# VHH binders against E3 ubiquitin-protein ligase UPL5 (UPL5), part 18

Target 1, 342 residues: E3 ubiquitin-protein ligase UPL5 (UPL5), of Arabidopsis thaliana (Mouse-ear cress) (q9su29r532to873)
Amino acid sequence: SPEALHGGLFMEFKNEEATGPGVLREWFYLVCQEIFNPKNTLFLRSADDFRRFSPNPASKVDPLHPDFFEFTGRVIALALMHKVQVGVLFDRVFFLQLAGLKISLEDIKDTDRIMYNSCKQILEMDPEFFDSNAGLGLTFVLETEELGKRDTIELCPDGKLKAVNSKNRKQYVDLLIERRFATPILEQVKQFSRGFTDMLSHSVPPRSFFKRLYLEDLDGMLRGGENPISIDDWKAHTEYNGFKETDRQIDWFWKILKKMTEEEQRSILFFWTSNKFVPVEGFRGLSSKLYIYRLYEANDRLPLSHTCFYRLCIPRYPTITLMEQRLRLIAQDHVSSSFGKW
Short names: E, the ipSAE of ESMFold2; O, the ipSAE of OpenDDE; V2, 0.75 times the mean of E and O plus 0.25 times the DockQ between their complexes.

## First folded at step 4 (VHH)

Design t8 (framework vhh_etentamig_d1)
Fold by ESMFold2-Fast, scan of step 4:
Structure t8 (fold): chain B 342 residues (1-342), chain A 124 residues (1-124)
Amino acid sequence: as target 1 above (342 residues)
Amino acid sequence: EVQLLESGGGLVQPGGSLRLSCAASGFTFSDYAMSWVRQAPGKGPEWVSGISGSGGSTYYADSVKGRFTISRDNSKNTLYLQMNSLRAEDTAVYYCAKEGLRYFDWLPGYFDYRGQGTLVTVSS
């Protein structure tokens, strides 16, 4: 069983019966797989990149969460010291908090695109137009909603009564970002940093260590470089509706995708799922299987997608040339970000 | 300073039961997670079960899940392992271990101290 295997491997490592690079890499991989296990409340996957993790604010309901975050900090420090690639990546916001840096609007672009776009619109609106519309009815509050339940957090004293206007909207956005991303995980960050520091003993404080890196540098240390998308793995986790796997159009689809550049493949993945990157464990790590649905209308139309259902909808194209033309069109940066997505 | 003393081992027949005890001294018992680790003749050590400092969380290896129960009495500084439905493959020296690093789920921490062990033989 996985638990028996993990327990045995850990004990062998601790007792130095099988100390070698292979055992060390396997141990860190298994430990990190359990730390970032969805069965617990410690970490959340980033919405736009399932390889990335951030502390779960809800982890504080477990009175042992400080111990778990301290342990995680120790494990990551040990992995970095031994140059072991653990296969997990950090969300940009978590990385910045470890570095002791303030989170800016640009830093949340990939973490929360909806909030990014909304805040950008607030800041870019003409001042007179903004004020004539009473700041769009906004006040200094952060509104949260989970499973239909709403909570209101005041960003400042009497924030429910303080209207947002053209003079204070920059302060509003700054406070909103801090309260949404930084404040809810302060304790988790502190405990992680404590464990991390204990392992680095007099070498480099966590803030100093992370502050010297770009996120991409840390990515290289924790996972290595960007890996090509496995088209075979993608196909293995795709099901069909209105097509059979043996249909000529399905053979054409995978052939075209395999001949595309990595950038084009990532654009197709984004069009299909709203994600450019596959989880470290591969397509099995996605929350659902992918689906290719047949459209029974015009046989020359562009593909459509329902990203929430990982559904790509295509007609029965009469030729491989036409299918390739249509797929390459949606693989263009501007098209894949907006066109044909529900 | 730290001392762990195991007791309760012995010879039992398959299907039988035993309760192991570990008396701890030299540290604040309730602050540390504790584990049971066993080593069968000619084999490497195997983690068996773990318990958090408060006793609120317990963890078991798949090989013993449903048969063994770990518990602790922090007022007596004592760790227990109740072993039921014993099998020949449970034959091993059982060690009480104090954690140096913290637990998470099934994952035991590195142990910074281990007791002398108590022999459990399941035969005949």
Scores: ipSAE 0.000, ipTM 0.105, lowest interface PAE 18.9, mean pLDDT 77

Design t9 (from t3 with K98R S105D P106W T107S G108S; framework vhh_brivekimig_d4)
Fold by ESMFold2-Fast, scan of step 4:
Structure t9 (fold): chain B 342 residues (1-342), chain A 123 residues (1-123)
Amino acid sequence: as target 1 above (342 residues)
Amino acid sequence: EVQLVESGGGVVQPGGSLRLSCAASGFTFSDYAMSWVRQAPGKGPEWVSSISGSGGSTLYADSVKGRFTISRDNSKNTLYLQMNSLRPEDTALYYCAREGLRYFDWSSYFDYSSQGTLVTVSS
């Protein structure tokens, strides 16, 4: 059954918890990639910023959706506690609801630009002109489309009979935004917060945690910095075992990385550490130094990694051409390439 | 051509032991982490255990931790699962898996697996 299939994902998470300080960053990243996959109906990508996610109101069609949102809250809490990057960003509206803050007009600018512009026009129109045009015929209702049919939701008691005018238009816009963006995902936000709080043993309420952050702070914690990777900074935070830093192979390694595209560099970083993005403070923000270990096997084998220890294992390649070929192969962004790194 | 062939399943009494094997071919076995995944009758797939390419790191589902041991022989391109203290709830088809299958795609598909090997724990 679909419920039994989802049980496999929860089992993965519980196993990670059981290992304590040996928690693998790769597991959190891949679990979150599955949870935040729009095909799974739990989360939707933001219309104006596809990097960001918010709960899907339609997730309620799955009777297990409360359990999934609670589970997601637990996963995110653990990732934040262990300073693990999970590779997802939250929509501003979702972030504000987690903080227990009211969603303002400015907050929906990047979530729904069309609605933002419409509401802004309503609020900025000259009061006398607005009133002389009977509030543009607006009443305290939200028009919705559900199951292919248009419907109306009253924003307040007798909202169908309450005209919008220059004195109440701010209240109208505030209620409209709340009903459109906040109300449809209240249950999902509640369940996420429940899971988040449970992992913190109720000692730090979610609202207090999120209220102290800007969205950009949370972005940094969850995904890391999106600035180009500094190879010099990467090298400065790397140590060697089985190689001397003066070895020609080590010189080749950094030259190859510096010539790679940004996407290839991020793929190498992911293979090595299970993180695609560097913390906002740079490589010093990682939980450990990075290590290049020598393999004493055949000189032409593919690199291996132990991501929880930030170890990249390579043989003593005889030529720069062979090393480049092997590094570019592991830099290919394939989902299945997670094997060979731990 | 990637092939994974599971074997070693059978009928065993509660408290008994079985050793499953997975013979791999068509790829450089030591470059890949490997996993065991099971599917009980009428239920969805459940991840059981994983092992790194070198064999230096192992992970287990809470339901099998302390009872099952995953291992590999890279010289023979073979993955093993030693199952001890078997319980009726361990009854399932067991699959050997490579790449991305440790975290179930909600589609329940396995990229590189055979028909699996059946383990039945019954008195």
Scores: ipSAE 0.000, ipTM 0.109, lowest interface PAE 21.2, mean pLDDT 76

Design u12 (from c13 with S52Y; framework vhh_brivekimig_d4; at its last look DockQ between E and O 0.06; V2 from the best seeds 0.00; counts 0 for: pae E 9.5 > 2, placed apart)
Fold by ESMFold2-Fast, scan of step 4:
Structure u12 (fold): chain B 342 residues (1-342), chain A 123 residues (1-123)
Amino acid sequence: as target 1 above (342 residues)
Amino acid sequence: EVQLVESGGGVVQPGGSLRLSCAASGFTFSDYAMSWVRQAPGKGPEWVSSIYGSGGDTLYADSVKGRFTISRDNSKNTLYLQMNSLRPEDTALYYCARETVYDESGYLTFDYSSQGTLVTVSS
């Protein structure tokens, strides 16, 4: 279970005092990188938005895929409970199936543009023209072709013999969409929901949870928004260790940050927290407050971060000029050697 | 100059409760996060819990989550650990620690009490 795995991960970091729960955020990031890695074949990237994922129908070739999807459901539920941004988005079709909702033609527009356009033309074609052309020779079947392997799936009993016409074309499109997008991942959705429910004990069932949300709401919870960053809100949710809010260095810090470009501010946020975006509700929506800790004296050192705890570590810089140089450097360079920066 | 004095340790039965206290002096208490760290016989130190300077945010090790509560009174320069549902595995010397600075390797350093307070959970 994620609780047991989290406990094991904590033991690996036992030499870092006050770690434990802080490594949970790094653990979610690492686990989600592995789960949503295309090489693991559990999930596929959406064609029109590479940030979005849906279960891979081919995952069922692996006998362990039910366990993998159940585990994924547990991980996502746990991340949502702890308000951790995992950095992945769900495809609309996957989201709707988690909500127990029927997939409509409009819902596949960004998932499969070619099929969307084809189905739209079938539905919008003049009835007389459609019927006079024998429904374009269409029958109630889904044709598949994978690297020279052709397969024919009947959408209904005797579908190979049932012609599509102006009176049944809506039913044809509805069945085609269901068979193409919903049915192939039904088991994966079921197992994900099972894991999700197990973690959300004493909360609403998964379908009720997802039904209460728009996809954009879930996006905000999983990755955060792309709205401009409020420095005043950021400051209001920041505490200090070894500094007073009234210290010159703290005043300088916020003045420098406010002068930075939006891209520089996002780079500082990422360095500090491993989150590039702020939740739609602002900094209060992050899983923790942010903290500025003192870094040991040599006063010209680069900042460090412990992203698992949202800690930025800075020396007591002697001048605003030196502080600005150091902050701009970490805003421009991705220092992969900084601890907890993932 | 930093002084941390623990109290409240003792012997309790499994399922019992104890409240540890740590009196701090020699620094501005509210400017620093505080931690409890324990060391069981024959084992290395284990971080238990932390509380940030304002007292609003807390962190707990999985082994104590839901059973222990960390708190502080900045007006009295005192740190507390309320330990409920104690288990034999909780038997250890408990140390009060001030979170200080990060070192060059990216590790948080602590000022520990020299004494600790002994907690023994036995039937």
Scores: ipSAE 0.468, ipTM 0.835, lowest interface PAE 2.0, mean pLDDT 81
Fold by OpenDDE, look of step 5:
Structure u12 (fold): chain B 342 residues (1-342), chain A 123 residues (1-123)
Amino acid sequence: as target 1 above (342 residues)
Amino acid sequence: EVQLVESGGGVVQPGGSLRLSCAASGFTFSDYAMSWVRQAPGKGPEWVSSIYGSGGDTLYADSVKGRFTISRDNSKNTLYLQMNSLRPEDTALYYCARETVYDESGYLTFDYSSQGTLVTVSS
């Protein structure tokens, strides 16, 4: 029940003994990866920013699509409640819809440049010229062409009979934008909002929640900082057990990490903490400091982690080359489960 | 069953040398770091030396640094401690021990140890 979820969520992976907050974080990440996987066609990547997602209007072909969006709403809400950065960004239009805000012409500038330019031209054209040319023959309809089929959608009652002129062209553009960008995902937004609301403790309407945020705020909540991971910040928030800060292995570790790609760094972080992303505040925003522990097994063994405690256990590798190899292996093998102990 | 059996202890004069051996069985010897620990009469246990992996990585207590050498032969599942320039203060029961990961307190821990071999340094 939603009420039960408010008290906290305990997650367990099938066939794994690991439990706790680390498992929960991992679950959020994995679930979101699946939900927002383009292959699943629930969400589409935004045209203006591939990192951002919007509901797929075509998802309606699946009779279970409402449930999926409701579920997504729940998951996102829960992630926010637990302050887990899942790494998903919402499309501006989608965000505006969630907030119950009107989509402006400027909001679609990067999404549909052709439509933007056309609408802008309509709005900026000399009024006398526009009217003398019968409003360019426009009426309050949206013409769509999909797969060779042309459809005409009235933007208002009897829109086909209502001519666009210099006085009503703003209304025309507003309705056009709404019909093209808002209406097609209305159901998905509703379902998402329903799920989202179910997770809110104070029966706060989802619109109210989103209205209180700027898109950048939501971005920060869901993905964390936009800046690359700071190795220095990472290091500053890491403590050592069984190693000295001055040990060569520690020096090697950070050097290797610094040489890694951002993706590799994130993989290491995930392996280490079950966090894929860092909060906007940086590493100080995490629930605890990070720890590197010395693993007293063979020096060629792979590192292991206790994600619940933000512990990374590393053997005392004899060479930087071996350490790098092992760390990179961890970064590559970071698939569906952490190799950590709980 | 994990077993650690030490040998090589005895009585030696100051400045003398001894070589301790520890035979390991019941586990994959090469997978574990091994240590020597000693306990002098009336004193608590003292860590002496550790060896990791194939033997290329070694650590020593300051008290024995430069005098003692830890080594291992993984093919024989045997740990060694070469003790040179022995001093009366080196008199102790010497144990070989299998290391574990540091505990929550940051202390070196052992899960198995030998029965000990007595080293006596006296004139």
Scores: ipSAE 0.011, ipTM 0.316, lowest interface PAE 9.4, mean pLDDT 86
Fold by ESMFold2, look of step 5:
Structure u12 (fold): chain B 342 residues (1-342), chain A 123 residues (1-123)
Amino acid sequence: as target 1 above (342 residues)
Amino acid sequence: EVQLVESGGGVVQPGGSLRLSCAASGFTFSDYAMSWVRQAPGKGPEWVSSIYGSGGDTLYADSVKGRFTISRDNSKNTLYLQMNSLRPEDTALYYCARETVYDESGYLTFDYSSQGTLVTVSS
């Protein structure tokens, strides 16, 4: 299945004229749902921030894992180029490795809180107390357990023989973090970066791209902003075809949206555009304005959409009550991820 | 009554330029997206370009991108098509049309169109 997705999706992107933009955006969403699905074992959720993903070190058992990570890098690069929100967040450690930056203790705080707290205690313990207790019996090793098998990994040459003390505990923690969180995913990060670079200009190296960003910037690009949706901003970026801005139906539409919950508003936005979240800078960050088209068919039909053109098509509803009922049906049916008609 | 009247067609050599105009009346012009459509001899209609009511966003068929420019002047109720670097395959009857709705199969429909002005590109 992953082979088919890799080849087919890559060919579709090289031939932009073969598919419409709205179909392409829905493709990105579906592909990312499959890639980041825990059942496929390519990515794992972070232990202490379940919203975030990092590469699965165990993916190495699949001979094709380098191709899958390279493909994922291409998909993410294309999503960023097309401003497609794919609804995932990256773990801080993964992001820092993409940026070519070293991993510090503070960087793992939300990745593994237990390890963070343990290392913080080691570094902050009174030096005299720490040394008088033989450094808590610690040596420069990392102990791991997988499926009942216990392994020890030396953090430096002869690490089993090197005692931790107050003078070297910083080095110990630094090596522990690197070996636990960075080293196991180095190949996956490398392949992801290669695929990412292939989709960007050769004059913009991947490490330079990620170094320009804070993690919150990338979060906004891939998931969108978490702030409440501004109905005034939405209205200011919407134009009409077959309606006047002063028509009763247009006034009703915005009043109904303003009364909806944020979840309902996001569902309507997704039906309209295939974007679940507004960009961090608001509706001005979308690739175009939004449009409301008049349907000249029956005046009680449910709304339709052409997400490739940001077009919502509604009939001239005779009452605000009917419009509200139809819009709430769309919002209810699409409270979770759903797609409008092309 | 809704009326669309185009002008500006003619005979031009390959590589030449023409500017088409479409005068609109009988409706609020700025409320509607407008399109240019062409029909070559013996062929069906081909969508060329569209522009939204505000004049801000434009769309082009791949065959004309970079050579044709659609514009509108809402104060004069007039739609324009500047055609540069004309090729023999651009020979067609060109007409303007008002966009209204998508049909149930997802194709854009036009409720009013002009009669058309002939553009001939010949050496």
Scores: ipSAE 0.011, ipTM 0.447, lowest interface PAE 9.5, mean pLDDT 78
ESMFold2 (binder alone), look of step 5: mean pLDDT 81; pTM 0.795

Design u20 (from c13 with V5L V11L S50G L59Y P88A L93V S113R S114G; framework vhh_etentamig_d1)
Fold by ESMFold2-Fast, scan of step 4:
Structure u20 (fold): chain B 342 residues (1-342), chain A 123 residues (1-123)
Amino acid sequence: as target 1 above (342 residues)
Amino acid sequence: EVQLLESGGGLVQPGGSLRLSCAASGFTFSDYAMSWVRQAPGKGPEWVSGISGSGGDTYYADSVKGRFTISRDNSKNTLYLQMNSLRAEDTAVYYCARETVYDESGYLTFDYRGQGTLVTVSS
């Protein structure tokens, strides 16, 4: 065969995978966005940190709530096994309950500041002053107001008759916190744990898994880091195919990305990888390097992505203005979640 | 100018192993992701495995996962495919191919391939 005639032979191979890590990552993310939607009454946002979720005690009104919490436990277990980010964070109290750990006073500081301050003052009062004032008249009870009804819950047998003093006030505070924060979601935690264990097997109970983590470690697994994205770090972990790093389009790409808002940058990352947040250690923590592939004879079309392989496919755009327009369209939530993903 | 030359094919018994090599020249090898593609007699081409330009990431068709290992040596401009636990269904001509672009339909394309090396798995 004449070498010059056949030197540029162009071959086409179909590389279509309907199932893969990228497709699964997007599915987990969307499913968890629905599960943790406040409209579904299963979970509540934490008052002091709207990123974090805790089971809704009122979820009991729905007869299907045990099935929903079991399903959620299964989904989270599968996501953690496959190192998939689900895009939600757990409240500290929920995390401790999953670990089978006692909730301490410091653990409620950001959950209920008023109760934290009250309990801290009880523990820090001078013992002689506390006892000379009859423990401020406190007994081993929790006063509640639910649905306009005031009620008194005994923290121990005959708690209404047991006075708080300098020798038992730590026990009083410990029991008060448990009844206020742990007990109301106990059923939901049990159903979640049932689903979680069913996916991992009974030889790896949830307590063993969660006990070995700090909350910040779990945050990284579930959502990734919320800190501003380093574009220089992103570029350092990106390779090219069909482009050279020195190509003007590649220079334009990084300049445009640097000028985008953090929200736009996260939307581009999500389109590219199905991950909205960078791991706490940076881009080196992702399961793969990122790749920019050239898209053939499509100089004005929107980018495509093959999220299973962390590939962003862009045409050789003729101007920086056109590239910016196309990238900003991808950065809009409705486009980045519904178009151009394999 | 761009040249891809495969070697290492031959006759092997089911359950056996072979290592294929592809010598690349005429381009900056580390700038390109590379693939192995096979074509069985009377059938169309099937993508088998791919490797990033740096060698940091590897990809496999489900039919070969756990059995085949793709690797590259950028200092020697050489691509490799280690094939273990070979089956009769692996019988094909194996081509080294340079990954380049995605087409308008979203398919990955190859601009160059070698002449191929025949792998026959039979008892």
Scores: ipSAE 0.172, ipTM 0.656, lowest interface PAE 5.0, mean pLDDT 81

Design u21 (from c13 with V11L S35Y P45L S50E L59K A61P S75A L93V S113R S114G; framework vhh_ozoralizumab_d1)
Fold by ESMFold2-Fast, scan of step 4:
Parts: sequence; C-alpha cells; structure tokens
Structure u21 (fold): chain B 342 residues (1-342), chain A 123 residues (1-123)
Amino acid sequence: as target 1 above (342 residues)
Amino acid sequence: EVQLVESGGGLVQPGGSLRLSCAASGFTFSDYAMYWVRQAPGKGLEWVSEISGSGGDTKYPDSVKGRFTISRDNAKNTLYLQMNSLRPEDTAVYYCARETVYDESGYLTFDYRGQGTLVTVSS
C-alpha cells in the first residue's frame, strides 16, 4: 500500500540520518541509480542527453509498476526536501507532464529529433504542394513498431479515414505528439505525482510543485550543476583496435583529454558518441563500450567518428603536440556539432 | 460573482508584439495569484504565466520565458500580458485565470477563467 511504502521509506531515511549527511546522500544516490537504471524497465534515457530520463511506456507489463512510480515520486520529494542532489535529470516532456502542461513541437526537439524534423517538414511545406500530393498520403493515425510488430493508433474517431491536408495538419501534429509522448505514460506520471505530493504536504490539497519551476531550476536541485566527466572512468570503458593500450599515442590521448576544459571534453564526447553528457551511473551505463580505432591514413589526419558504434578513429600521430592540435580542432563547438560526423 | 474579461488579442505577424488585458471583478483581486493560460485549436490548456497577489513574484515556462511579461495593477483590478517576439506556435485563445488545479488526468485546469481573447500569429 502507499502507507506501508511511505512508512518503510521514512524509517530507512531516519536510520541513515543517524550516521550523518554523507551517508544520507550516498543512500539517495544508490537508490536513484537503481530506479533509473535502463536495465530496470521503469525509465528510459533520452536519446540526445543520457543524463535525462522519462518513464518507460513498457513498464506497464509489470503489474507492480504503479507502486514503483509512486515510490520513485516519494524518493525524489524526500531528496528535494533534504536538498540532496541525486544525479538524475528529467526529460523535458516528462517534466512538462508533471507540471500539467501540454507538449508542443518545440518541446520534443531534443527528445526525438527525427519526429521533430518530420513534423516540422509537414507544417512548413507549401500548402498547395502539400494538398496536391494528398497530404503525403498521411491520415490521422500514429504508427508504432516494436520487435517487428506494427500497431496503428487512431488519433481521433475514424482517424484511418481522415486525410491530413494543409488546413488540419497543425491539429494532426498536435494529436500525434500528445499520443506519442503524453498518453503512453499518463499512469506512470499520475503515480509519480501521487507519491511526490504525498511527501511534500498533507495539510492542504496538493498544488503541483513542478508548475512553479523551470526545467533548469529542477536540474540544479537534482544534480547541483554539471558534474565533471571522469576521464579515468571514460578510459576504463574504452577499448582499442589497431592500437595497444600501452602505445605512446594512447597515453598521449588520455593526458590531452584530462588537460582539456570541461567544455572541450564534452565536445570530444559529442563528436565520439553524439551525446555531450554521460549517463548518471557513468560510462558503464552506455549501451556499448567506446572504441579508439586506428586510421591507416596520413599521420596528420583529423579524427573521424562513427557515433552509432561509439568509435573514434585517429591515425598514429607522430607527436603529442600534433595530436593535441587535431583533438582541439574537433573540440571546437562549430566542428563537434556538424552533420559531417560518421 | 467572479468575472474575468480578456481583451487585446488580434492578428500579428511573426516577430510582432501584443499586450493583453484582463479586467477582474467579484473578488479581492490582490488576495489571489493570477495566471495566463492558452489553448490552441485541438490542443489542451497550457500554462503561460503566473504572478503572485502582490505582483512581487512571476513565473514562466521555457516556451515563453524572455518573450512574455506578466504584470498586474491591483488598484485597477487588471492583469496584463506583454507578448514580444511572437511565433506562429503562440497562436491560441488566451485566458485569464484565478486559481489553478490539476485534474485526475494530470492536466492543468482552473476554478475561474474568462471567455478568452484570440491571438493569431500569421504571416
């Protein structure tokens, strides 16, 4: 029951407090690491920012998922009440749903860039061209595919029979976004909110904590600013092809990276993986190890990356100075954010 | 009886500005936080701005932060929304609202709101 879970959590929290604030901080960190672990089916990482989480729609296959989300809400509320930074961030769309706000097209840009681009194209296409091409054959449906099985969800009554045209495409996009991002996690959001608000106050009817905040405010409370990237952790989760770990060039690589500013390190990470930030649990949380591949090209070649496989490709640079110059070039914002990556 | 009457909406080009007003009556205006909320056709209610009863504190979602400014004149029982750098996605009916609560589905709702004023941002 919610009362039993609340009582148990409160007793465990009091026990931790008896030993000091450092032990309390570690407890919240470890509990959140387990809750937000993607191998646990409760939450999914955002594609463009591995620090951020949203509820997993598939969590509903577990009949206990409502209890888990309620418990998570209680844990986050307790952490915020005690000003403990748990090292977990919320995805923008999850935050908006907790705040009771509708999700707009701009809100999904970082959550699902492919869908953002597709919807933007639909809305910005010339009206005459759009209509002359029968709305690109679109109807008021959302198509989903999981493990090779397709599902078709109607966005409105008889949506399969309703063609998208220049006059209704805005409505189509709005319904598509709601059904894709809001509707699938409504129950998880409700249970989280229930646990969260129950912990904050019971003297007056709950008003949403989240409606009073911007996402950046919540980010600060949950992580306390950006955590530095651990170069030692990065190295520990990196393997080599065409180089030995003991090669001079590999020693140079890690020394250069360690001397870089946080901004430069994040640019290198983005070039390598298409993500500027590591998962909250560190590099072990990535779906794959990272790889440094040797390029058998000219020894002054700029690095290349194959981000789908977490591969950074570099030649056997003859000096540390040259390697540093090449790495700093790809660490510049205008280079690391280019579409010229593999 | 509580009454809220919005005005100031209209057609503007992208990048333009509008100032909305809300005349409140039937309650002690200075005792209540006030809200601007909008609803685009086929979309739900979206919170746009909040101001405390005294006018000392204001809040905005990221979608309008830096572009919209909420203010109030408690002597005149009037709420304002200054909208700058308007975008096509700002097209909606804008409502003045007194108190907010979340319904059972987690969507924002209000105890009192006016009839709204239409803002259309179109080229």
Scores: ipSAE 0.000, ipTM 0.099, lowest interface PAE 23.2, mean pLDDT 77

Design u22 (from c13, 16 letters changed; framework vhh_8emy_2)
Fold by ESMFold2-Fast, scan of step 4:
Structure u22 (fold): chain B 342 residues (1-342), chain A 123 residues (1-123)
Amino acid sequence: as target 1 above (342 residues)
Amino acid sequence: QVQLQESGGGLVQPGSSLRLSCAASGFTFSDYAMHWVRQAPGKGPEWVSSISGSGGDTNYATSVKGRFSISRDNPSKTLYLQMNSLRPEDSAVYYCARETVYDESGYLTFDYRGQGTQVTVSS
């Protein structure tokens, strides 16, 4: 039960406070892994970065959810006071809400890439074309699905009857983002802030604390530095179909990948798996081994991927230079996000 | 001639177990890796598990690892998925799929996909 989970975590926390510092650090990590466990309804993971969490609007189905968020705020404050890296990161939207700052379109890019791309297209579309197509049939409403029920929320009075056009589309996007991301978690943010303040007492108000930081500063405090990707570990968890491990093309592949920048390596990983980051335990933590499959047609073709199966499909490139050129093309962020993925 | 036929789905309570079966015909079953893929209403297909032709290598999606077990009986040409500790989120139509080498355009395809079997986990 939810109260059994909360009670158990609090009891372990009190016991750990009475023990040595090394045991305390491990305890914070384990408690946070349980709080942010997808089996409970308190937090949601970011689709593009499974390290990041935001409060779940659906947590309100449990009338005790305010107590759980208050407890989480206390745990995070205490971890920050003791300079303990707890192994979880906050979604940008949650961070901005804690700081009392407005959420912009750029702030949801990694939280909800589909909505980001849709809103960006709405804002960047030629005004005459947009208006000639009746604003793509859009009106000032947000469609929601909560607890299996679909509802329509008006973003403004008579929003169902107000068409989106080239003159009001910026307002539409701003209202849509606020209602979709900020408004649904206001109570959770409030309770977290209450618990956070309780642990820090009169020293630092939550809003002032978070306002003084960039998200990257908070990331460093909560998780520490980013671990570089181990290419040797990546290779050890990769199998081949249509290639032998001893093939020149396979040797070239790993050599190229090893010489890429960290950002390029993360882009290749994203193209291959739809995730830019490796689990903390390494490639062993992935749900499957990775596979390099051979394409038999067009020996100069760009790579393809089947991300749900962790498959990268490449032709038998005749030269290392051609392979490197093709891999660097898919390592460009926009190309890896939109091209050749299944 | 080549066919895959899933069975074993049904309505069960959370925490229950089910074993799905897939009967294969019209090809040399042991020569092909086999997959389980599921699709819930309104969602895209999600890969669940795979097994090599010999049965010596198995893989699982993170969401089912430790709860589901894939196996095969090559003499009877049957693929199995043992599902334990079922959760409401496991509710979906489950399909078995034969892994094939690339089509004429150079893309990996799953030919001879079965009709599916419905699993519903609900109280």
Scores: ipSAE 0.000, ipTM 0.169, lowest interface PAE 16.9, mean pLDDT 77

